# VH-VL binders against q9umr5: the designs that were tried, part 83

Target 1, 268 residues: q9umr5
Amino acid sequence: SYKPVIVVHGLFDSSYSFRHLLEYINETHPGTVVTVLDLFDGRESLRPLWEQVQGFREAVVPIMAKAPQGVHLICYSQGGLVCRALLSVMDDHNVDSFISLSSPQMGQYGDTDYLKWLFPTSMRSNLYRICYSPWGQEFSICNYWHDPHHDDLYLNASSFLALINGERDHPNATVWRKNFLRVGHLVLIGGPDDGVITPWQSSFFGFYDANETVLEMEEQLVYLRDSFGLKTLLARGAIVRCPMAGISHTAWHSNRTLYETCIEPWLS

## First folded at step 23 (VH-VL)

Design yj6
Fold by ESMFold2, fold request of step 25:
Structure yj6 (fold): chain C 268 residues (1-268), chain A 123 residues (1-123), chain B 112 residues (1-112)
Amino acid sequence: as target 1 above (268 residues)
Amino acid sequence: QVQLVQSGAEVKKPGSSVKVSCKASGGTFSDYAISWVRQAPGQGLEYLGEIIPMFHTRNYNKKFKGRVTITADKSTSTAYMELSSLRSEDTAVYYCARTKYDILEGFSDFDYWGQGTMVTVSS
Amino acid sequence: DVVMTQSPLSLPVTLGQPASISCRSSQSLVWSHGNTWLNWFQQRPGQSPRRLIYKVSNRDSGVPDRFSGSGSGTDFTLKISRVEAEDVGVYYCMQGTHEPFTFGQGTKLEIK
């Protein structure tokens, strides 16, 4: 029998967004129990990410308890950050595959459609004034806003991303690293035609330097310092990188080729 | 001069479906969320769900799970609400309303409403 | 679901006198540490609802300054400093902090 699958959605999502993914899993892995967590739906997806992590933790405990052999996580967009934090704060998780589906793992710095939608009078160059304030940190988007030109503000003001990346000192760093390292596989999925995640390499732990040149995962300080376990996981052979061109941000969970290539092999 | 114009009144039989339209003008359609609210005769207001046309995301009130479908057509600046498996209790005026999700200025909920569409469910 | 309870449900008032409508929520409407998405709507006889107040106390453009909103947490109030004949109708509070969005039962304001 197949391990249960837990799905964590992205910004403004609902369970309907994943109907095709559920169909694919049912066809290739019949009998798999798949749960799309219906917490923080719609507007509530804008709540602070630590609040979301607390609620999702409470929801996954009974699912994991019923499956002592393990579970898989499929976490889409913003949901991938929720899941990474979840793996850090749970000392008793039993996650085998963590599948990160086009998630801004190193943050976001782009004049994207959602930026224009939510901040109609702002640009990426001045959004730090809102996001790196107590007002802005009440919203999930600002919890992973990562302005490469205001690094001191990011490191000081980020209530979420700078902490789970180990970019700011905190007393839980050793415990969070230990917990994260219990995952069986980290599966990173994304691509250049996403159109929302900026830079798209954030889905693979890449990000801009101060000149807006993309540095890949292995060039990041968080990797080099092994601050939350990326270097250890890669050396263990536990990181899978599955880039795919031609997929827009809203289509990652509805593309059969992507599912068969990047997701299906990890749903044991 | 923001305006939300809805389709005309409908009379339906139990078990059928109804689809109500809401055409927006006087603004940029994709800048807003469109929500649906109903009001049974002599009763209060009840939220059905919301669509964000820019991202094609939907969120529904769980009370109506499986019966409500909200869609949008950006090319005509029109949102649609379809309610299936109609019951006599679904007799109501159905309104569309819009929301601006502006984080800096704060959410502006239901700042404009459509004129309403009466849906009558009877045999 | 968050239950929104209005009081009174029927409000007869003498023309020119003040009116006050209470709205209580079954849980806090504070988003996280500051924001509160509490709105007030007016529905005149035979018309669609019209927004009067958003974010607890912000008066909409074109709404007379005799309307004011206040409150925090779970307790909110709409006040009309001097009721006029055109104020007849039903008033609803609505919360947007928690999904699904929910309305109060309505308060019918009438001139006595």
Scores: ipSAE 0.811, ipTM 0.894, lowest interface PAE 1.0, mean pLDDT 92
Fold by ESMFold2, look of step 24:
Structure yj6 (fold): chain C 268 residues (1-268), chain A 123 residues (1-123), chain B 112 residues (1-112)
Amino acid sequence: as target 1 above (268 residues)
Amino acid sequence: QVQLVQSGAEVKKPGSSVKVSCKASGGTFSDYAISWVRQAPGQGLEYLGEIIPMFHTRNYNKKFKGRVTITADKSTSTAYMELSSLRSEDTAVYYCARTKYDILEGFSDFDYWGQGTMVTVSS
Amino acid sequence: DVVMTQSPLSLPVTLGQPASISCRSSQSLVWSHGNTWLNWFQQRPGQSPRRLIYKVSNRDSGVPDRFSGSGSGTDFTLKISRVEAEDVGVYYCMQGTHEPFTFGQGTKLEIK
């Protein structure tokens, strides 16, 4: 029998968004128990990410307890950040595959139509004034806003991303790294035609330097210092990178070729 | 001058379905969420769900999950609400309304409403 | 679901006199640290609802200054300092803090 699969949605999502993914899993892995967590739906996906992490943690505990052989996580968009935080704060998680579907793992610095939808009167160059304020940190999208031109403000004001990346010192950093390293595989999925995640390489732990040149995962300080375990995971052969062109941000969970290529092999 | 113009009144039999349209003009359709709210005769307002065309996402009031379907067509700036397995208690005026999700200014819920569509379910 | 309870349900008022409508929620409407997504709507006879107040106390453009909103947490009030003939209608509070969004049952304001 197959390990249970837990699905964590993204911004403005609900369980409805994953109906096609559920069909694909049912066809290729009959009998698999799949739970799409129906929490923080719609508007509530804008709540602070630590609130979401706490609520999702409470929901996954009984599922993991019923499956001592392990579970898989499929986590979409900002849901991938929720899942990475879960893997850090849960001492006893039994996650084998953590599948990150186009998640802004190193943050977001986009000024696309999607992000202008939430900030219609602002540009990305001045969003740091909103996001790196107590007001902005009340909203999930600001919890992973990462302005490469205001690194000092990011490091000081980020209530979420700088902490789970180990970029700002905190008393739990060592424990969170140990917990995260318990994962069997980290499967990173994303692509250049996403249209929302900016830079799209954030889904692979790449990000801008101060000149907006994208540095790859292996060039990031958080990797080089192994602050939360990326270097260790890569050395184990536990990181899988599965880029795919031609998929827009809203289509990752409803593309059969993407499923068969990047997801299906990891649903043991 | 924003307008939300809905389709006309409908009379339906129990067990059938109804599809109400909501055409937006005087703004950019994909900049807003479109929500559906109903009002039974002499009763209050009840939220059914919303669609966000920009994100291709839908969120339904779970009371109506399985019977309500909300869709949108960006090319015609039109949202639709379909209610299936109609019962006489579904007799109501159905409104569409819009929401602006502006992080800086705060959420602007239901700042414009359609004129309403009367749906009557009778044997 | 968050239950929104209005009182009174019927409110006859003499022209020029004040009116007050109470709205109570079954859960706190505070979003995380400060914002409260509570709205007030007016529905005049034969018309669609119209928003009057958003975020508890902020008046929409074009709404007369005789309308005011107040409250916090679970208890909210809409006040009309001097009722005028055009104020006839049904008033609804609505919360947008918790899914699904919910409305109060309405308060019918009539002129005596």
Scores: ipSAE 0.800, ipTM 0.890, lowest interface PAE 1.1, mean pLDDT 92
Fold by ESMFold2, fold request of step 25:
Structure yj6 (fold): chain C 268 residues (1-268), chain A 123 residues (1-123), chain B 112 residues (1-112)
Amino acid sequence: as target 1 above (268 residues)
Amino acid sequence: QVQLVQSGAEVKKPGSSVKVSCKASGGTFSDYAISWVRQAPGQGLEYLGEIIPMFHTRNYNKKFKGRVTITADKSTSTAYMELSSLRSEDTAVYYCARTKYDILEGFSDFDYWGQGTMVTVSS
Amino acid sequence: DVVMTQSPLSLPVTLGQPASISCRSSQSLVWSHGNTWLNWFQQRPGQSPRRLIYKVSNRDSGVPDRFSGSGSGTDFTLKISRVEAEDVGVYYCMQGTHEPFTFGQGTKLEIK
């Protein structure tokens, strides 16, 4: 008898993208109820992340209610930020494993083909002008844009990431930390060959300082202040880091070795 | 000039499948999404889904759940649409069209269309 | 699905006279801060659709200036200031704000 698994997709995705992951779960954990949420598919994945959190919350509530022993979350890319916000805003969630599959947990500052595809006339050094405005914050990719050279603008303009990371004070911070800390395990997955998440260490709560030197999770102010519970979780032994080289951003949910090494052990 | 050139007409039996191709030229294939739209004889337009080669993602109109598969080959600048378990009501002209996703300037939907491919499903 | 309703469905017009086509959506098409992905297409007899207007009011290149689009929220209009013989065909509105993308039923424009 395995806990139900809820899957939350990333940018431009839909439930179709997870067909291989579903096959792996069915082979190793037969009888597991797996739900890939069919929300904010395709173009709608660009909607504000708080709007996505609201919709996913509504879908997750009945699944969790039916499974009093708990559920697992597998959340890919942008979906990992949606899931972390869910864990903060739900005072009654029963998530055991939160599996973050190459998610930009500390943000994104990458001048990638993906950036050029969505912003053909911009580059990472000037995107803050768009993203750190009320207009820009109405698009999901700007909700986690994190320019280390414009920290004051980030801290004041971010409608999503600065709040869920506790980088800006807000009245719900204590409650969100309490809710997040009810998770059983935080499983962080990513790797140096991802090619999209920049720095790739964002998947492990690492990020650039003002000199673009990567500081690991334990060197981040949000960890040191324990602003949303990372230090507490690590002290409990509840944080699992599972890096894997050689996997591109679009392949995390379709690589059997990655599944067997980093995901399968946490699907009790 | 930008062109989307589709494969020729097809006649199929119910229960079979059809695969229509759409070759893009005169632009950079990976800069665009490729969408598929159909039009039954004498009727309006119906969206089937899209593929985004850059993101390796696909999104389908749920009305066609499980019957539509859209793929792309970057090396030949060609998108494909396969419709399975064909029914007589699937008789239609199938078009490909492209979209430019530009957050700042706005999405430019279906700025160019293929010539269409007639698919006839008859017993 | 967002339902797109066009009016009229049949539009006979005298050459040189104005024409107006209405398109109403079942939900607001506003994405954010002035972004509304409402498009107009023309399909001449026996041809593929051709885009005329994108983002409510932006005329595509090569489209005559007698075509204009307007509207907001749920109500949109395509106007032709002076109908020409080459304007015969079926006109469709389409929304790209909500998945799946949906089209209106079409408006057949013909010369009296």
Scores: ipSAE 0.807, ipTM 0.888, lowest interface PAE 0.9, mean pLDDT 92

Design yj6
Fold by ESMFold2, fold request of step 25:
Structure yj6 (fold): chain C 268 residues (1-268), chain A 123 residues (1-123), chain B 112 residues (1-112)
Amino acid sequence: as target 1 above (268 residues)
Amino acid sequence: QVQLVQSGAEVKKPGSSVKVSCKASGGTFSDYAISWVRQAPGQGLEYLGEIIPMFHTRNYNKKFKGRVTITADKSTSTAYMELSSLRSEDTAVYYCARTKYDILEGFSDFDYWGQGTMVTVSS
Amino acid sequence: DVVMTQSPLSLPVTLGQPASISCRSSQSLVWSHGNTWLNWFQQRPGQSPRRLIYKVSNRDSGVPDRFSGSGSGTDFTLKISRVEAEDVGVYYCMQGTHEPFTFGQGTKLEIK
């Protein structure tokens, strides 16, 4: 009997996007109850991330209640940020494996075709003017926009990422850290050929310093201060890093080799 | 200048499938979402779903769950809608329309429409 | 699904007179704090729909200034200050704030 799996989609996704992943799970782990949460689909994936977290929390509660021995989360792209926030805000979650599938865990600072699609007249160097405003914070991509050259604006204006990273003081920081640390394993998946997550090392809690040099997870202040529990998790042996080259952003949930290598071992 | 040109009318039997094409010109195909809307004779408009070629994502109206498939071919700037297990109630004009997702200036929904494709389902 | 209710469904008007079409939604169309994705379309007989108004009140290019949109929350209005013969057709409101996108039933505008 396998633990139930809960799937949380990314930007512009819907539950349909995960049909191949569902097929792989059914073939390798027959009888596993897999729920792809059918919330905030398509356009609604641009809604503020705290709104998405609230809705996903309500959907996840009954699934977790029916599975007292635990559940697994597979969370793709911005869905991985939703899931990390769920682990922090839920006092009573029973997540064993949190599988973060190419998620911008330390944020996004990419001037890609995807950014141009949503902001046709902007570039990454000036997007902070939009994203770090009340207007911009109405949209999910701005909730995790992380401009390494405007750190003071990020720390002050980010309504989501700076809070779940413990980069800004707030009354729930201690409780959120405690809740996050109840996860059994944190499985980080991503790779250099993703093409959207920028830097791609954000999927592994790496990010740019002020000179746009990528610092890895263990060099980040949030790790060194253990602000939300990364250092503690690593010390427990609970962090699994599974990088894979050659996979574009839209292919993570439909690549069988990626599934077999990075996902399947964690679906006990 | 901007045009959405759809494939021609179709007559289908119940239980079969239909695939309607929508070729975009006068803009960059990947800059837009393509949506499908239908209109039964003498009736109002009904949204079927949307594809975003840039993100390779699709979102369907759940009313058509399991029967509608929307795809796109970037190389030909063409979107497709396939409706399976046709019933007489599916007799309608099927339209494609486009959306610009501009965060700064706001979403621009269905600013251009195709000419429509009549699909008739009869036994 | 969000239900969009238009009134009236049939709107006979005399040339040169004003016309007003109401659109009500079953829930708020406010995105989070201020944005509202409410659109108006005109469908002339035998033609594809054409967008008139987007974002509640923004007139599309080439749309005469006698058309205006207003409203907030759940209640929206399309006004035609002086109806002309070319305005004959069916008018639809559409919301894009909630998936799936939904249309009102349509308001058939006819001259006299």
Scores: ipSAE 0.804, ipTM 0.892, lowest interface PAE 1.0, mean pLDDT 92
Fold by OpenDDE, fold request of step 25:
Structure yj6 (fold): chain C 268 residues (1-268), chain A 123 residues (1-123), chain B 112 residues (1-112)
Amino acid sequence: as target 1 above (268 residues)
Amino acid sequence: QVQLVQSGAEVKKPGSSVKVSCKASGGTFSDYAISWVRQAPGQGLEYLGEIIPMFHTRNYNKKFKGRVTITADKSTSTAYMELSSLRSEDTAVYYCARTKYDILEGFSDFDYWGQGTMVTVSS
Amino acid sequence: DVVMTQSPLSLPVTLGQPASISCRSSQSLVWSHGNTWLNWFQQRPGQSPRRLIYKVSNRDSGVPDRFSGSGSGTDFTLKISRVEAEDVGVYYCMQGTHEPFTFGQGTKLEIK
């Protein structure tokens, strides 16, 4: 039988967005138990990501317990960060494939329609004033705001991304790394036409330097230092990168071609 | 100047579906979320769900167990609410309402309402 | 779901006298960042609901200053300093802190 699939949604999202994905999985892998976790739906997805991690942890623990053979995680957008953190804090997870579906894994720094929608009077160049305050860090979107021009503020104020990345020293860094490394495969999915994840390479742990030049995963300090296990995962062939052009952010979970190319191979 | 104009009254049979529309004007449709709330005769208000056209995201009150479908057409600034498997208990006035999301200013929940659409479910 | 409990459910008031409506939530409505998504709506007979108060104590434009909202955590109050004839209707509190959003039962304000 196929391993159960757990799906985690993104910002302002819910299980409804994954109706096509469920259809695809049922069609290609009949009998697969797919659970889309309806937690922190809608505006509650703005709650601090650590709070979300705790909630999702409570939900996935019993699922994992009933699936000793392992489970697959499909985590979309903001959900990808939630899942990565989840796998970092869980010392007993049994995730075979962690599929990060267009997630800002290395953070977000973009003047997108999404940003303008949430911050009508702010630009990305000024958002650090908000997001790196204690108040701002109470919002999920600020938990992975990564301003390359204010790296010191990011490193010191980011209460989520900087920690799960091991960019700021903390007492759990070694353990979190160990836990995360329990994953069988890390499947990174994203693409240049996403329009939301900025830079789109963030879905592959690429990100801006101080000059807003995009550096690849292998050039990132988190990789070079193997702070949370990326280098180790890559070395053992556990990282899969699946870029795809022509897919907008809201279509990653519904595109059949994307599913067949980037998701389906890892659901066995 | 902001207005939400809903479609006309509906009379439906049990088991059928109804689709109510809500056309927004006086603002930028995509800057807001549209929610649906219903009110049975002589009763209180009940939240059905929300759509954010900009994000193409939807959230439903799970009480309705998948019977509610909310959609939006940005080109016409119109939101829709479809309720399937209608029951007599679904007889109510259905309202659309607008919500402004602003992280800094806060959420402006249901600052404007439609005029309501009466849906009667009877044999 | 968060239960919103209003009291009283019926509120007969003499013109010119003050009125007070209580709304209690079964859970705290405060987010970690400090905001509280508690709203008050007025529904006059035969009309759609109209928002009076948002975020506990903020009056919407055009809402008379005789209306005021207060409270914190789980206890909230809508006050009308001097009830007028146009204030007749049903008043609802609504929380937007927890999904799904929920309303109080409504308080029917009538003139004695």
Scores: ipSAE 0.933, ipTM 0.960, lowest interface PAE 0.6, mean pLDDT 97
Fold by OpenDDE, look of step 24:
Structure yj6 (fold): chain C 268 residues (1-268), chain A 123 residues (1-123), chain B 112 residues (1-112)
Amino acid sequence: as target 1 above (268 residues)
Amino acid sequence: QVQLVQSGAEVKKPGSSVKVSCKASGGTFSDYAISWVRQAPGQGLEYLGEIIPMFHTRNYNKKFKGRVTITADKSTSTAYMELSSLRSEDTAVYYCARTKYDILEGFSDFDYWGQGTMVTVSS
Amino acid sequence: DVVMTQSPLSLPVTLGQPASISCRSSQSLVWSHGNTWLNWFQQRPGQSPRRLIYKVSNRDSGVPDRFSGSGSGTDFTLKISRVEAEDVGVYYCMQGTHEPFTFGQGTKLEIK
């Protein structure tokens, strides 16, 4: 039988967005038990990510317990960060494939319509004033805001991304790394036509330097220092990168070709 | 001026479906969320769900167990609410309402409402 | 779901006299960042609901200053300092802090 699949949604999202994905899985892997976690739906997804991590943890623990052979995670957009954190704090998870579906794994520094929708009166260049305040860090979107021009503020004020990345020292860094490394495969999915994740390479742990030049995963300090296990995972062949062009952010979970190419191979 | 104009009254048989439209004007459609609320005769207000056209995301009140489908057409600035497997208890006036999301300024929940659409479900 | 409980459900008032409506939520409506998504709506006979107050105490444009909202946590109040004939209708509190959004039962304001 196929391993159960757990799906975690993104910002302002809900289980409805994954109706096509469910159809694809059912068609290609009949009998697969797929659970789309309807937690923190809609505006609730703006709550702090650590709060979300705790809620999702409570939901996945029973599912994992009933699946001793392991489970697969499909985590979309903001959900990908939630899942990464989840796997970092859980010392007993049994995740075989962690599929990060167009997630800002290395953070967000976009100035897209998406950002303007949330911050109608602000530009990305001045969001650091908001997001790196104690007040701002109470919003999920600020928990993974990564301003390359204000690295000191990011490192000191980011209460989520900087911690799960091991970019700021904390007492749990070693344990979180150990826990995250329990994953069988890390499948990174994203693409240049996403339009929301900025830069789109963030889905592959690439990101801007201080000059807004995009550097790849292997050039990142978190990789070089192996702060949360990326270097180790890559070395053992556990990282899969699946870039795809021509897919907008809101279509990653509803594209058949993407599913067959990037998701399906890891649901066995 | 902001206006939400809904489609006309509907009379439906039990088991059928109804689709109500809500056309927005006087603002930028994609900058807002559209919610649906219903009110049975002589009763209070009940939240059905919300759509954010910009994100193509939807959130439903789970009470309806998948019977509600909300859609939006940005090209026509129109939101739709479809309710399937209609029952007599679904007889109500259905309203669309607008919500503005702003992290800094806060959420402006239901600042404008449609005129309502009466849906009657009877044998 | 969060239960919103209004009191009273019926509110007969003499013209020119003050009115007060209470709304209690079954759990706190405060987010960690401090915002509280509590709204008040007025529905006149035969009309659509109209928002009067948002975020507990903010009046919408065009709403007379005789309307005021207050409260925190789980207890909220709508006050009308001097009731006028045009104030006849049903008033609803609504929370937007927890999904799904929920309304109070409504308070029917009538003139004695």
Scores: ipSAE 0.920, ipTM 0.951, lowest interface PAE 0.6, mean pLDDT 96

